VH-VL binders against Rusticyanin (rus). Designs and how they scored, part 3

Target 1, 147 residues: Rusticyanin (rus), of Acidithiobacillus ferridurans (p0c918)
Amino acid sequence: TWKEATLPQVKAMLEKDTGKVSGDTVTYSGKTVHVVAAAVLPGFPFPSFEVHDKKNPTLEIPAGATVDVTFINTNKGFGHSFDITKKGPPYAVMPVIDPIVAGTGFSPVPKDGKFGYTDFTWHPTAGTYYYVCQIPGHAATGMFGKI

## First folded at step 16 (VH-VL; from t3 with heavy chain Y106L L109Y)

Design v1
Fold by ESMFold2, last read:
Structure v1 (fold): chain C 147 residues (1-147), chain A 120 residues (1-120), chain B 111 residues (1-111)
Amino acid sequence: as target 1 above (147 residues)
Amino acid sequence: QVQLVQSGAEVKKPGASVKVSCKASGYTFTDYYMHWVRQAPGQGLEWVGWINPWKGGTYYAQKFRGRVTMTRDTSISTAYMELSRLRSDDTAVYYCAREDWGDHGLFDYWGRGTLVTVSS
Amino acid sequence: QAVLTQPPSVSGAPGQRVTISCTGSSSNIGAGYDVHWYQQLPGTAPKLLIYYNSNRPSGVPDRFSGSKSGTSASLAITGLQAEDEADYYCQSWDSSLEGWVFGGGTQLTVL
């Protein structure tokens, strides 16, 4: 489930993302890829996801890869989720997204200089997916991206 | 305790480049993003971009892409902004401003600014 | 022209209330992005005044307040004092420009 990290630990986790940025896309290659996603890094607006310092980027992942995902909530005073679905936008304010094919559930809020994080492993089949936050209002206002 | 000390005023000709520095003290330099914001004489504020001093990653406002480069030297806790192919409308005070992790565009500490004058 | 529109000036007598508007669009405030406010005293760098629409940092008097509705934000100053004479800027994110934007600024004059 959810673990806590200090800022140095968060920085170490962010370095482990294996993607390469091109425009608004983060491209992954190889048999095993590591996606490190954050809820709201510095420099970016609330609500958003960031991967490789890009806001809500498209993620291009090889079909059949093993995808290790680390999700970190860096948004002071607020909880978030990082959930993967085949359901594309638009999203309702009170989202009912079913099925969620992989994901985290709601994070703890950051407190006392600590940030919540969790990991999961996902084995995608070829196709289009979306990553979304299920906190009410967030996906409706754009807290999602394409895979 | 937190201080952002910027380099002195510069006078440049059109077509030249300028590099402004911002030395941080009183906090862990690599734990905060550094933004640059400019203000033309008698005008409002304009965001230029940011650098993540930990990894050196940058993000520039569309208006400045291709002309601005932001760098840093972590050994001396200093951020830099270089603007090339200067024009007279680049005349402005250039501020550095700090943003904490978990904030969203919240600039809690500002440098005192560096005046860059571009004249022929 | 600024993406966020502010009146270029406002004035008020000591002790009165003034309001400074910040009008955006569906690509910024209307998209739900937060608004921050900065105060710039003559000859100084801007200082944070209000953040995340309505919060005050420590040391900012409670006579300063902020709000956001629809595509606009508002800064209110009650009990106006001579030291409030300054320039005020709103700030938000704009999704079309993919960056942070400031209002054009409002010069407050205390009469």
Scores: ipSAE 0.297, ipTM 0.774, lowest interface PAE 3.6, mean pLDDT 88
Fold by OpenDDE, last read:
Structure v1 (fold): chain C 147 residues (1-147), chain A 120 residues (1-120), chain B 111 residues (1-111)
Amino acid sequence: as target 1 above (147 residues)
Amino acid sequence: QVQLVQSGAEVKKPGASVKVSCKASGYTFTDYYMHWVRQAPGQGLEWVGWINPWKGGTYYAQKFRGRVTMTRDTSISTAYMELSRLRSDDTAVYYCAREDWGDHGLFDYWGRGTLVTVSS
Amino acid sequence: QAVLTQPPSVSGAPGQRVTISCTGSSSNIGAGYDVHWYQQLPGTAPKLLIYYNSNRPSGVPDRFSGSKSGTSASLAITGLQAEDEADYYCQSWDSSLEGWVFGGGTQLTVL
């Protein structure tokens, strides 16, 4: 379920990411981790995700961890999704991404100074995953990252 | 009510540095990115870079990396652009321009510009 | 050598329709990045005219319109008026340069 947040609330949520940044990788530790991902903000190449101040970073998450994901769509006039899959790149313009192991689905478009956000919990087993936007053309042009 | 007030014209010699200021008012300074765009006399627009006043993050055009530094003072809602090792082709009007969070390259308000002249 | 290509000048008589093209490449407009347009009156700072390809900010009359297709964008002005005499710039993001790019600008003269 999508909720609405003001910009100050968005900033506060962005601060809740528990990862540590090193280069293009965000490393998480512990049994419970909190990933906060946002659709591209001004300054990043579009389309892209921002995770802990990085564009489409690789996320290193311990196997068996409880992952609380917060996804925020900050792009005015655009919809996005944050979906996790084992399907790696490349992605077609009209992506057939299957299976989705966890995710948000399509976001509403921000309006009236409010930004849509949602939360979900994921319990990854060992392996490689990818987070992608299922909006046509987005993953194909780079809106995805590795887990 | 939104205003971007820039510092006055500068005259510099080659090799010197210049620091232009842009004071914002009429809105929350840290809720918007501040971009800098320059325009040489009789020429087109050239993007220099942006700063996020919230935490001070910056991103510069490849052409200016290593020579430009963007900063801000949130206590007075002011953004700064410093360009070093000036050369004659840096002569231009430098504009600050606002971009709202959630927008992508949409510069909705501009300062009046600051003329920087570099000559020996 | 601007990354986006615009005609250096266009002209029209009052009441006429004029168009200004903005030609990009596969690394910017052709990659699907949005186009914004700015109007710069003589001796003034640029002003946002069109955003996200075809949207008008408040205060911009509907005789200004924008479109995008393939690797190009276009600005159309109908019912041309004397006050439209200005320079017009298109803008987009370039993935190769990883930065914002502008067209070379088009000087519109109202005859």
Scores: ipSAE 0.466, ipTM 0.848, lowest interface PAE 1.3, mean pLDDT 93
Fold by ESMFold2, last read:
Structure v1 (fold): chain C 147 residues (1-147), chain A 120 residues (1-120), chain B 111 residues (1-111)
Amino acid sequence: as target 1 above (147 residues)
Amino acid sequence: QVQLVQSGAEVKKPGASVKVSCKASGYTFTDYYMHWVRQAPGQGLEWVGWINPWKGGTYYAQKFRGRVTMTRDTSISTAYMELSRLRSDDTAVYYCAREDWGDHGLFDYWGRGTLVTVSS
Amino acid sequence: QAVLTQPPSVSGAPGQRVTISCTGSSSNIGAGYDVHWYQQLPGTAPKLLIYYNSNRPSGVPDRFSGSKSGTSASLAITGLQAEDEADYYCQSWDSSLEGWVFGGGTQLTVL
């Protein structure tokens, strides 16, 4: 269920993230939260995720919240995924991540000034989770973050 | 045609502040991050940080945190870097450089640089 | 000490091949981060020369080439010309510093 967005549309989606940045952490509050993640925004290296202009930040989300996630692939020449798991690092070059609690699957590669995006809803229970890219080599070289 | 025009040379005393400008033209200013890179006379390049001119978000190299402030004025497509509590080892040419949205760490267009001299 | 280590100088006669090394560590090139190269002619701003390890922008001759292996990168220049006399910098990301880093620079002299 991948959709396409122009850069102005991507910028509008990025504004919808409801988190508050402090250091390397993005903190969410309330019963419904919106997480907008990108792979990759300017300023940061490939491979990485960005949320609220932070590279691979820790996300602090209230247990039991409804989490609406939008994932946007802005990285020319590459596909990516945004998948949530309880399995922490380190990750193999060919990751076998089980279970995937929620996620996107692999995005289309950006073309003609358009970027693929998708969304999903997740209801976390208390605990530690990680968001990872399952493209071979990406998580092994640091394309992940903590929740 | 992308163009980055920087402000003129500055001479400052230790303890002062300096604010360097970088005026962009030939592209949509708010769609690209602006980086600042400095070069002391006869020495190498040192990355200072970036600003996202769309929302004003910034990210600074650890060395400069607490002394550098990057801002912008979108109405005149201009980015600014302000460095405070200057000392003699801040003497350098300060470049602005644009990063392409779909590429990462690529500084495809550079300003000509602004010499900041800090002397007692 | 620079995070990315380059030889301070390299020289060659016109027509020769030279290489410029960029030695990193497990926190940068060794972590899989890409390397870009810049050429800085005397009195000018740096200019992008090689990006994502081995790609050339349009207008950069094919006698410039780049590669990356392990914790190091290399810029090769064949068919040296007098106009190649410049400073050359590698660039990557460092995860320990959480920022972009440059090599110390290499001054190329064409004899």
Scores: ipSAE 0.440, ipTM 0.786, lowest interface PAE 2.1, mean pLDDT 88
Fold by ESMFold2, fold request of step 17:
Structure v1 (fold): chain C 147 residues (1-147), chain A 120 residues (1-120), chain B 111 residues (1-111)
Amino acid sequence: as target 1 above (147 residues)
Amino acid sequence: QVQLVQSGAEVKKPGASVKVSCKASGYTFTDYYMHWVRQAPGQGLEWVGWINPWKGGTYYAQKFRGRVTMTRDTSISTAYMELSRLRSDDTAVYYCAREDWGDHGLFDYWGRGTLVTVSS
Amino acid sequence: QAVLTQPPSVSGAPGQRVTISCTGSSSNIGAGYDVHWYQQLPGTAPKLLIYYNSNRPSGVPDRFSGSKSGTSASLAITGLQAEDEADYYCQSWDSSLEGWVFGGGTQLTVL
């Protein structure tokens, strides 16, 4: 269930992230957390995730929070996914990260100045998780981060 | 119609600072990242860093961290690069170049450059 | 400090084919990062010539072509013309420097 956004709409969605940046970590607090992740904003190389203009940051999220995730694919020429797993790096070219505890599946490729996005809600239990792109080769090249 | 108009040449002494400006027109300034790239006389290109004019976030090449500051004024669509504690080997033409939204590392429009000369 | 290695100069007669290499490493081109190419005519700012390894912007003729393989990239110019006399730079990302890098540049001379 993918939707399309214009650049002004993407910028509005990016503003909704409720995290606070400290170094390479984005820290969230409260009962409801809004995480906005993008596949490769300007200024960063392909392949990577960005949250709050940080490349592949560690996300610190309270256990038991309601986590609303928005994922936006801004990378021309490629689809991406934002999938959460307990399986940590390193990853193979075809990553084996089942079970996926929450995620998006593969996005459409951006076209005509429009970007695909989707939302999902996640209720994490305590522990370490990873967010991973399942496009072949992307996680092996570093398209992942820690939660 | 996209134009990047840079400030005029500067002559500075070692130890001083310089602030170069880059005024954008013909596009929405806050929708594109602005990069700075320098070229010493007779030498190649060297990337300095970028600023996101929308949020003001910056990212600097390791070589320049601690000496460079990039800012912007969105009301006049202008980006700035300030380099401090100048040395003679900072003599170069400093270019601004924009990065197209949705592309990565692609510098599609460049300013004409600003010559900064550092001499004693 | 050039992370990407280019030959300092290349020459060719009008109508000939020339290639300009851009040799990187596992921390840049070999890690899968794309390569862009810029042309710098004497006394001017660089201009985008090739992007994402092999694409041409509007107004760049198809006698310019790019490719990438392994840790290296190549710019080819066929049907060489006098106006092609310029400096050429490759660009990529380097993960060890955590930043954008350019090749050292190649001066193309047309005779």
Scores: ipSAE 0.373, ipTM 0.774, lowest interface PAE 2.5, mean pLDDT 89
Fold by OpenDDE, fold request of step 17:
Structure v1 (fold): chain C 147 residues (1-147), chain A 120 residues (1-120), chain B 111 residues (1-111)
Amino acid sequence: as target 1 above (147 residues)
Amino acid sequence: QVQLVQSGAEVKKPGASVKVSCKASGYTFTDYYMHWVRQAPGQGLEWVGWINPWKGGTYYAQKFRGRVTMTRDTSISTAYMELSRLRSDDTAVYYCAREDWGDHGLFDYWGRGTLVTVSS
Amino acid sequence: QAVLTQPPSVSGAPGQRVTISCTGSSSNIGAGYDVHWYQQLPGTAPKLLIYYNSNRPSGVPDRFSGSKSGTSASLAITGLQAEDEADYYCQSWDSSLEGWVFGGGTQLTVL
């Protein structure tokens, strides 16, 4: 379920990410990790995911960990998704990505100038994954990252 | 009551650097991005870059990368833009402009501008 | 030399309707990026006039309207008034330049 949040709430949620940044990689450790990703507008360039102020960073997560994911849509005019798949790039403008192993689904456009967010839990096995936005054109233009 | 008060006019020689300030008031400084846009005399607007005062993250236009540095002092709600290796065509009025989170590119409040003149 | 193309000047008599075009390309307006418009009165800083193609901020009269189609945007001013004399700039994001871009500006003269 998607919920609305104020900017102070968004900032608070962003601080809950348990990863450590090094270069373009965010490394997580432990049995339980918390990933907080935000969809951002032009500035990285658009559209992109942001984790720890990094654009589409590589996420290193231990296999077998319990991953709590918080996805925040900061776009007031567009929807986004944060979906996890083993299928890597390139992605088509009209993506048909199967299977999605975990994710948020499509975000509605928040109302009243608020932000939208949702949470889900994921249990990765060993291997390589990708997080992508399934909104048409977004992944094709670079809105994805590696796990 | 939002106000963006910029520093005074500057006169610099080619090769020098200039640092313009923009003091914000009437709102929470760290809740908005601060952009810089310049305008050469009689010319149009040119985007320079932005800073997120919350964490200090920046993003610059390709044209200015390596030559511009944007910083902020949250304790006094002030953003700074420093441009180095100045040349004549850097002569312009430099504006700071506020942008709300989630409204990228939407500059709802502007400073009055700071004239920077570069001449030998 | 501006990325977005605007006519350098337009003019009209009080009460008339004028339009200002903003022509982009497939890397900006044509890519689906929104367009904002700014009004700059002589000797002042720009002021937000239209945002997200067709929305008016509080205080902007409904005489001002914006639209976007294809690779272009347009600003329309009906019931032209003397105080509308100013420079008008369109703005969008350009994916090739990876930055915000403006039109060259249009000087509106009220006759």
Scores: ipSAE 0.355, ipTM 0.816, lowest interface PAE 1.8, mean pLDDT 92

